VH-VL binders against Phosphoglycolate phosphatase. Designs and how they scored, part 29

Target 1, 238 residues: Phosphoglycolate phosphatase, of Staphylothermus marinus (a3dnn7)
Amino acid sequence: MIRLAAFDIDGTLTINRSSTVLCLEAIDALRKLEKNGVIVVLVSSNALPVVVGLKKYIGLSGPAIGETGALIYYGEEEIVATTKYSAKQAYLDVLEKYNEYVYGSWQNMFRLHDYALKIRKQYLSKDNEIYSLIKEYVENKYPYIKVGYSGYAIHLTPKDTGKGKALKQIMEKHGIRREETMGVGDSIMDWEFIKETKIKVAVANADPELRRKADIVTTKPSGYGVVEIVEKILDKPP
Below, E stands for the ipSAE of ESMFold2; O stands for the ipSAE of OpenDDE; V2 stands for 0.75 times the mean of E and O plus 0.25 times the DockQ between their complexes.

## First folded at step 9 (VH-VL; framework fv_felzartamab)

Design a7 (from p67 with light chain S55Y; at its last look DockQ between E and O 0.01; V2 from the best seeds 0.00; counts 0 for: pae E 15.7 > 2, grease 19.1 > 18.9, placed apart)
Fold by ESMFold2, look of step 9:
Structure a7 (fold): chain C 238 residues (1-238), chain A 119 residues (1-119), chain B 107 residues (1-107)
Amino acid sequence: as target 1 above (238 residues)
Amino acid sequence: QVQLVESGGGLVQPGGSLRLSCAASGFTFSDYYMNWVRQAPGKGLEWVSDISFSGSYIYYADSVKGRFTISRDNSKNTLYLQMNSLRAEDTAVYYCAREYWDSSGFDYWGQGTLVTVSS
Amino acid sequence: DIELTQPPSVSVAPGQTARISCSGDALPKEYAYWYQQKPGQAPVLVIYEDSERPYGIPERFSGSNSGNTATLTISGTQAEDEADYYCQSADDSGTYVFGGGTKLTVL
């Protein structure tokens, strides 16, 4: 029996991978998991207030993971950092040095550890080149910081944290074994938390690399794929 | 300045017990899964066991289940392997290796400690 | 329980390209990792997540994972690359497995 299900937000709970519009059917599916006693965990690189706000308005009682795993929300009196380091200094350095190519995410004013950069519209056709340039610069100068890019933003994150570490800590705190878990995502960057779960799910429009690694690839994309897998989990438990 | 230093190896008779230690320094020990990997003389690498951040999740190779116990003490930055009911086939150099959660593999290994099981 | 199969040895002339294969049923669903071990030394990670190089690993090392086979490629092979090479992966239960190792000889 599944006791915990972890979901990425962008590209997974949305109508597709290019929009932030939530798939309302997927939201209803998450509430069905909640009603059936499954701990639902939202796992995101968004600032913690974004993730916590979303989980609360959906009606989910489980923890929330924000800032690429650097922060776990268990409740108003229990927000846990998974790192003592911050990418803030590296982020400000990159903004100064590479301001022609990038600007800061609006969410950064609500972040403590993980910081996001957006590639300016006129340079999106060179996004991999710009990502590689920033990655080389930051990782050489700030060896405690890692640089990632999932197609939404370039994230500067302390190396000693991530979505997988945060999910493992939640599982340990709740006494949940890997065999009792499911992870769902759309990007190869979601593999780091999905690999920590027993049932590894990729939505139909996920990155090819994630689809290759998944146990289940849904037939429907993004949020519609979430509906599909939730119905399978709840309708015919062994 | 990452360091992993294994100790506690030596000669032991079949059926005996031995406890290996791995002292860690230069990194935040509690942020890593830790692994034991062994290599019999002239042979390849064999994964033995791993242990999660808090010690709550533990996995063993089939060849050692029920005989070996992995543990860690995060306050002392130390990984342990308690080896009971030792057999000749357990003769190997035992390495501790750290595993970063982001799928970076076993990115740092100690120099190993030799365990010899012989009468 | 999942096996990773490597050739026992590969020989290459200096400056030529060496390819070391690693085959197993887990590889379509799991990352492949590669370790170099020189005599009397601990293993060194040279490729992670199929194709990524750790900092400090020469660009002549590259990796791929396609179908049920992962491949370590060393372009412009040098005498110092003579070593044993092991692939490693995981099964779905969280346990790990190493291939049997390949001795690379640079002649």
Scores: ipSAE 0.000, ipTM 0.444, lowest interface PAE 15.7, mean pLDDT 89
Fold by OpenDDE, look of step 9:
Structure a7 (fold): chain C 238 residues (1-238), chain A 119 residues (1-119), chain B 107 residues (1-107)
Amino acid sequence: as target 1 above (238 residues)
Amino acid sequence: QVQLVESGGGLVQPGGSLRLSCAASGFTFSDYYMNWVRQAPGKGLEWVSDISFSGSYIYYADSVKGRFTISRDNSKNTLYLQMNSLRAEDTAVYYCAREYWDSSGFDYWGQGTLVTVSS
Amino acid sequence: DIELTQPPSVSVAPGQTARISCSGDALPKEYAYWYQQKPGQAPVLVIYEDSERPYGIPERFSGSNSGNTATLTISGTQAEDEADYYCQSADDSGTYVFGGGTKLTVL
């Protein structure tokens, strides 16, 4: 029986991977999941206020993970940092050196540990090259920072934290065993937390690598895939 | 004003089929979950089925699973219930009901349509 | 499936307070909804989310939830309040369930 389900937001709960519009059916699916006693966890690289806001207005009572696992919101105004480090300096250095190719996310004004960079429109066709360039620069100069790319933004994150760490902490706090968990995502970056769950799910339009790693690949994309998997879980006897 | 009008009820033999319709007006139909609830003569209310905004998410009561199919056409503001393999115990007034926004209750009901299953 | 239990009937004199209970294991976790149904008519939502009153419903109608029991209270009961009342909540499987209904008689 599943007692905890973790979901990525961007590309997973949205209509598709190119839209930030939430799939309303997916939202309702999450509500029903929680209504059935499953702890629903939103997992995101977004700033924590964005994730908590979504959680709140979606009507979920479970914990939320922001800044690529660096911060956990447990409710009742309780926030836990899973790292003491910040990628702020690395972020500033990247801006100074590579501002031709990238710019800072507006969310960085509200970020403490993980910092996000956006690739400029004229260079989107070379996103992987730019990512590799920045990754090499940052990880050589800052050995305590790791660099990831979600397809939406380049993230500079302390190495001692991540989505997986955050989810594990939540699981421990709630007494949830790995065998009682499900993870759903669309990006290879989601594998970090998905791999810590029993039922590993990739939506239909997920990164090829994630789809290969997952136990289940939904037939429908993004939020519609979430609806599909939630329905499957709820239709099974406990 | 919100209005729900059911139709399609009638007399049918056991094992037969019937399709109910619910015409919705006075609100944005596609923004709401819709439900069927039935009431046998002289008996209480029984939830039958619900359907999400676009029809991607559907649930059935165990008593009708495999026999009934709920669907909707948002372009026509209409909810449907295809009933197959009808049984005597399916005899009831069938109500179309709108779910309350972000809740698990039903804030508007139609007048109902009577389905009688008898040999 | 979960079950919601209501008394089959409740009687009150005009002006008195009527209380209709609804008991179920799901009620500590799930909201209760109440419906009024008069003969030959469709149900009408009178209380949602345990204690919220829809627009147009008289103030004499109120709802509460304690433990595994939801209660519909009608203060100053009037003749027109004579009807069947149903509680409703959610099933563990994510479906919906109604109570058996209570016939309220105004003497």
Scores: ipSAE 0.005, ipTM 0.547, lowest interface PAE 10.8, mean pLDDT 93
ESMFold2 (binder alone), look of step 9: mean pLDDT 92; pTM 0.946

Design a8 (from p67 with heavy chain N35H Y57F S104Y G105A; at its last look DockQ between E and O 0.76; V2 from the best seeds 0.00; counts 0 for: pae E 7.0 > 2)
Fold by ESMFold2, look of step 9:
Structure a8 (fold): chain C 238 residues (1-238), chain A 119 residues (1-119), chain B 107 residues (1-107)
Amino acid sequence: as target 1 above (238 residues)
Amino acid sequence: QVQLVESGGGLVQPGGSLRLSCAASGFTFSDYYMHWVRQAPGKGLEWVSDISFSGSFIYYADSVKGRFTISRDNSKNTLYLQMNSLRAEDTAVYYCAREYWDSYAFDYWGQGTLVTVSS
Amino acid sequence: DIELTQPPSVSVAPGQTARISCSGDALPKEYAYWYQQKPGQAPVLVIYEDSERPSGIPERFSGSNSGNTATLTISGTQAEDEADYYCQSADDSGTYVFGGGTKLTVL
């Protein structure tokens, strides 16, 4: 029996991996999980206000994870940091040194711990080279920071936190065992929280490496894949 | 500077009891799952038990279930193992181990404490 | 239910490549982890999540996981690499399992 279902937002609840437009059918599916007593957790690298705003307007009562796991929202008087460190200094350094290749995410002015860089359009064909360059520079100079790349943004994140650590803390607070959980995503960056769940789901258009690791790969992409998996979970109750 | 220091090992008779402690320092203890792993003389490593951040989730190897109790006190940065109904086959070096970030790896180990069960 | 099988021993000449295997039916779906243990010492993590190297572990250590077999590879093996090596895995049911260990001898 699933008691908690964790979902990435971008590329998972959206209509595809290239748009921020929500799949309304997926949103309806999340509301069905809520109505059936399943704790729905949005897990994201977005700034916390983005994730919290979305969860509230969908009508979800579960916690929200923002900044790649660095922040958990349980309520307005219970926002928990999972790290003492911030990537802000490293982020500003990278902007100064690598301005030709990258620029800062608009969300960074609302972040505390995790910071995102976008690769300029003219350099997207060399994105892995730019990612590797920034990763080596940052991890050597700032040993407490890890660098990840989702294909959407380069994230600078404290090494002592992540989406999986945050999800495990939520599971412990709610007394929810791994066997009672499902995780759904589209990116290899989502593996860190999906690996902590019993039912490991990749949407049809997910990264190949995530699809290889998942227990279930949906037949439909992104939000339409979310509808598919929610229907399967709710149609087989006992 | 992560440190894990086990204590409480010694000689005990079959059927006896012993309580092991592991003092942790150099990290935020309450952010980590903690484990006991043992190694009988001349033998390989055997996982014994784990405990989650606050102790909400606890698992045991079948060989010790019902006889051993893992616990932690996060205010004292200390992990415990209460061993009851000890048997000769429980003779081993007992290691305290920290689970590496969001994975199933044991990234730091104590020096171990020897438990000998014999008459 | 995880079982991990390792050869009891592997011998290698200095400077050659050592390969230590770890076989188990769970490995296609679960990560492998590797530990080095020298006589009288606690184990030390050398590879996590199949192929990741912790800070401070020499680059000559690498890992892979393909099919039902994980492999620890030590290139350019040095005398100091002589030790016992254990693979480990875990699943989401709370099971943590070690292989039986492999004694690496550098002759």
Scores: ipSAE 0.073, ipTM 0.668, lowest interface PAE 7.0, mean pLDDT 91
Fold by OpenDDE, look of step 9:
Structure a8 (fold): chain C 238 residues (1-238), chain A 119 residues (1-119), chain B 107 residues (1-107)
Amino acid sequence: as target 1 above (238 residues)
Amino acid sequence: QVQLVESGGGLVQPGGSLRLSCAASGFTFSDYYMHWVRQAPGKGLEWVSDISFSGSFIYYADSVKGRFTISRDNSKNTLYLQMNSLRAEDTAVYYCAREYWDSYAFDYWGQGTLVTVSS
Amino acid sequence: DIELTQPPSVSVAPGQTARISCSGDALPKEYAYWYQQKPGQAPVLVIYEDSERPSGIPERFSGSNSGNTATLTISGTQAEDEADYYCQSADDSGTYVFGGGTKLTVL
């Protein structure tokens, strides 16, 4: 029986991977999971206030993961950092060197550990090249930082944390075994936490690599895929 | 600097018991999954057991299930392996290893401690 | 259970490229990890998650995964690279497994 389900936000709970608009059907599906006793965990690279805000207003009571796993929100009085390091300096260096191609996310004002860079509009067609360039630069100069790309932003994250670490800690705290979990995402970055779950799910429009690795690929994209997998789990619990 | 130091190895007769320890330093011990991996003389590596952050989740290789017990004391930054009903085939260098975050890799290893099971 | 198969030995001349394969049905669903072990020493992680290189590992070390085979590649092999190399993987059942190991000889 699934006791915990973790979901990415951007591209997963939204209408599609090009929109930030929530799929309302997906939100209803998550609520339904909670009503059935499943702990729903939102997992995101967004700043923690964004994730917690979303969790609150959509009516979820489970933990929230922000900053690519660097922060966990367990409740109003409990925020846990999963790293003692910060990518702030690396972020500043990247801005200084590569500001032609990227700019800082507004959310960085509210970030402590993981910092996000956005690719400028005129270079979006070369996003992978820019990502590779920044990755090579940062990881060479800062051995304790890893660089990821969600398709939305380039993230500089301390190596001693990640979405998987955060989810593992949540599982440990709640006494939930891997065999009792499901993970759903759209980006290869989501594999960090998805691989720590029993039922590994990629939505239909997920990155090819994620779809290859996943146990289940939904037939519907993004939030509609979430609806599909939730219905499947609730109708036929594993 | 991350450091893992195994101890407790030695010579023991078949059917005997031995307790290994691994002293960890240079990192927050309770934040990591820990493992035991062994290597028989002249042979390859064999995973033995793992334990989660607080010890809530434990797994064993089939070859040691029912005989070995992994545990940890986070207050002492120490990993343990209680080995009972030892067999000749348990003869090996035993390594403690730290699991790398967001992976199933072992990023740090101790120097190992030799366990010899012989009459 | 996961099973990984490696060639028992590989030989390469200095400066040449060494390739060590690791085959398993669980690949590429599961990541492969590679370790270097020199005589009398503990293993050292050289590649994780198929192709990621830990800090401190020379750039000449790289990893790839295609089909059911992971490959460790050492470009411009040096004498110091002579060692045993082990691939490793794990599944969601909590099982960790090593390959049989490959002895790399630098001629």
Scores: ipSAE 0.299, ipTM 0.747, lowest interface PAE 2.3, mean pLDDT 94
ESMFold2 (binder alone), look of step 9: mean pLDDT 92; pTM 0.940

## First folded at step 11 (VH-VL; framework fv_felzartamab)

Design b1 (from a5 with heavy chain D50Y; at its last look DockQ between E and O 0.06; V2 from the best seeds 0.00; counts 0 for: pae E 13.3 > 2, placed apart)
Fold by ESMFold2, look of step 11:
Structure b1 (fold): chain C 238 residues (1-238), chain A 119 residues (1-119), chain B 107 residues (1-107)
Amino acid sequence: as target 1 above (238 residues)
Amino acid sequence: QVQLVESGGGLVQPGGSLRLSCAASGFTFSDYYMNWVRQAPGKGLEWVSYISFSGSFIYYADSVKGRFTISRDNSKNTLYLQMNSLRAEDTAVYYCAREYWSSSGFDYWGQGTLVTVSS
Amino acid sequence: DIELTQPPSVSVAPGQTARISCSGDALPKEYAYWYQQKPGQAPVLVIYEDSERPSGIPERFSGSNSGNTATLTISGTQAEDEADYYCQSADDSGTYVFGGGTKLTVL
């Protein structure tokens, strides 16, 4: 039996990987999991208020993971950091030094630990060069910070946190064993939390490397793949 | 690199007590569930107990419930087994074994420490 | 009351395929794990999650779990594979169980 199901948001619960529009059928599927007593956890790099707002409006009672695992929301009086470090100083430094090439994500004013930079449109043809330059600068100067690039945003993140670490803490707090869990995503970066679950799911349009590592690849993309796997789980519990 | 070293075994009388320790190094101890597994001379493996990452969840085999207590100190990278009310059938080599996630398998084992319970 | 049943011994000629069975009612719902133990040594994990090999385990080791039976298969068996083999699984109460062990003889 599945007692916990963890889902990435962008590219997994949306209609496709290029849109922020939610797949309403996927939201209905998550609510069915909730009604069947499954703890549904949203796992995201977004600022925590974005993730918590979404979970509340779609009727989920489980914890939420924001800032790439740096923050866990259990309730209004129980928000837990998984790291003592913040990328804020590194982010401000990069913003000052590299202002010609990058600007800060609007969500950064609501973040505590993980900070995002966007490459200005006129420099996107050089995005890998800019990413490499920022990575070398930050990682040499701030040894507790790692730099990653998704093709859309450069993330500055404390080295000692991640989506997998946060999910494991939730599982321990709720007394949930790995055998009782499912993880669903679309990006190879989601492997860090998906590998911690028993049922490892990639949606049909996921990165090829994630599809190779998953136990199950859905036949439908993004949110429609979520509908597919949730219906199989609820119709035929393991 | 990964090492698990058990200590504290020895000869005790029935009804006696021992405390076993397992010193861990070469990995982040607090990321792992930890297990005790024992093997009586000439016999098979018997799972004894495990303890979760933070120590919040603890399970025992029926054969040791109420007599053995597992604990861990993550600041010292050490696993413990307090064994009370020892019986002759507790005579075994006791191994500590790490487990990345529950049911991931015991991927590293110590070399064991012998406990002999004899009048 | 969970039990995993293994044959007490299996014999195989060098270069042939050895199969060691492990039967139990938990196996349709739970993963099987396999450990190799040579005399005087601690066990070594050779198969996890039914069929996965840890890094450093030779490709001749493979595993399966179908129905209520898990099977460890060693193809091209070598003299160094002579050892005791244990299967292990879990139940829904949060406890673990080992099979009784199988002595593999390579003759």
Scores: ipSAE 0.005, ipTM 0.482, lowest interface PAE 13.3, mean pLDDT 90
Fold by OpenDDE, look of step 11:
Structure b1 (fold): chain C 238 residues (1-238), chain A 119 residues (1-119), chain B 107 residues (1-107)
Amino acid sequence: as target 1 above (238 residues)
Amino acid sequence: QVQLVESGGGLVQPGGSLRLSCAASGFTFSDYYMNWVRQAPGKGLEWVSYISFSGSFIYYADSVKGRFTISRDNSKNTLYLQMNSLRAEDTAVYYCAREYWSSSGFDYWGQGTLVTVSS
Amino acid sequence: DIELTQPPSVSVAPGQTARISCSGDALPKEYAYWYQQKPGQAPVLVIYEDSERPSGIPERFSGSNSGNTATLTISGTQAEDEADYYCQSADDSGTYVFGGGTKLTVL
């Protein structure tokens, strides 16, 4: 039986990948999972307060992962860092050099380890080129930082952490085996934690690469895909 | 009712090839991992290979890696095992076995098909 | 690469309790599964996830896992329980391994 299910937020629990509006049916599905004894874990590159806030108002009691795995929220008195390093200096350097193309996320003032950059609207058509440029610059100058792009933001993250590492720590803490887990996402960046789970799920409108890697691709997009897979999990006999 | 029926077994010379099939019925085939397990005459069970729901993840035992290929056609509800470069030690009854989603156990087995590798 | 070790044989009188052990270093972290195999038949899953019984399996079959040892227990053993029993588990990579099997004889 599945004991833990991990979900990305942006593009996964939302109506679609172009909206930040939550799919209410998906939220209900998560609640149903938790009601059935499944630990629901929200996984995100967002600042931890954003993830924890969402968790709280959804009504979930499970752990939350923020800053691309750099932080785990277990409770008000238990927040764990999975890295000792910070990409803050790298972030500042990028802003100094490439502020024509990118700007800092407002969430960075609440970030400790992982920092996010947004591509300016007039350059969105060249997002891959800008990402490559920043990636090359940062990874050459800061060997302990990795650069990723979710389609939403460019993330500067310490190399010794990630969504996968954070999820594994949660699994270990709760005594949950890999075979008892499911991961759901929409971005290739979600593969980091999805690959650590038994049931690897991509929503219908996920990145092509994630869909190719996933074991299950839902027929419905984003939050509706989440509903679909949750129903399958809960409908299976023990 | 769940049914798994293996076929394709037979006598083959060393170095030869065989293709095994497992026809599945009575359940949604694409919702399950599928496995091959073999048993040499008078010996114990040996896991051979498994394939995930859509075939995205495949694993082999070291003893067959590079020689055997597991595949599935979900549209035909069929599991396959292509066996190349067969050796005498590959002689066994080959079972296809269904694996439950959240378990690494095999809840349904076919009756098996005998593969004999002999000169 | 994990190994599962079973005793080659276990004997029990009818009505008595049979215990078959399966030892391996991975068992503290991995589930154990048990299969019954009678001559000329395919294996049948009798215990999954250490201690769970599939539908149709008699209640006299039970499983436990403690330390590095999983145990299949058959209480009130019957003549029909005479068979080979195999334990099975997984390693960290997700590949599977069987024990060497135990022949249970009901005297």
Scores: ipSAE 0.481, ipTM 0.797, lowest interface PAE 1.3, mean pLDDT 94
ESMFold2 (binder alone), look of step 11: mean pLDDT 92; pTM 0.943

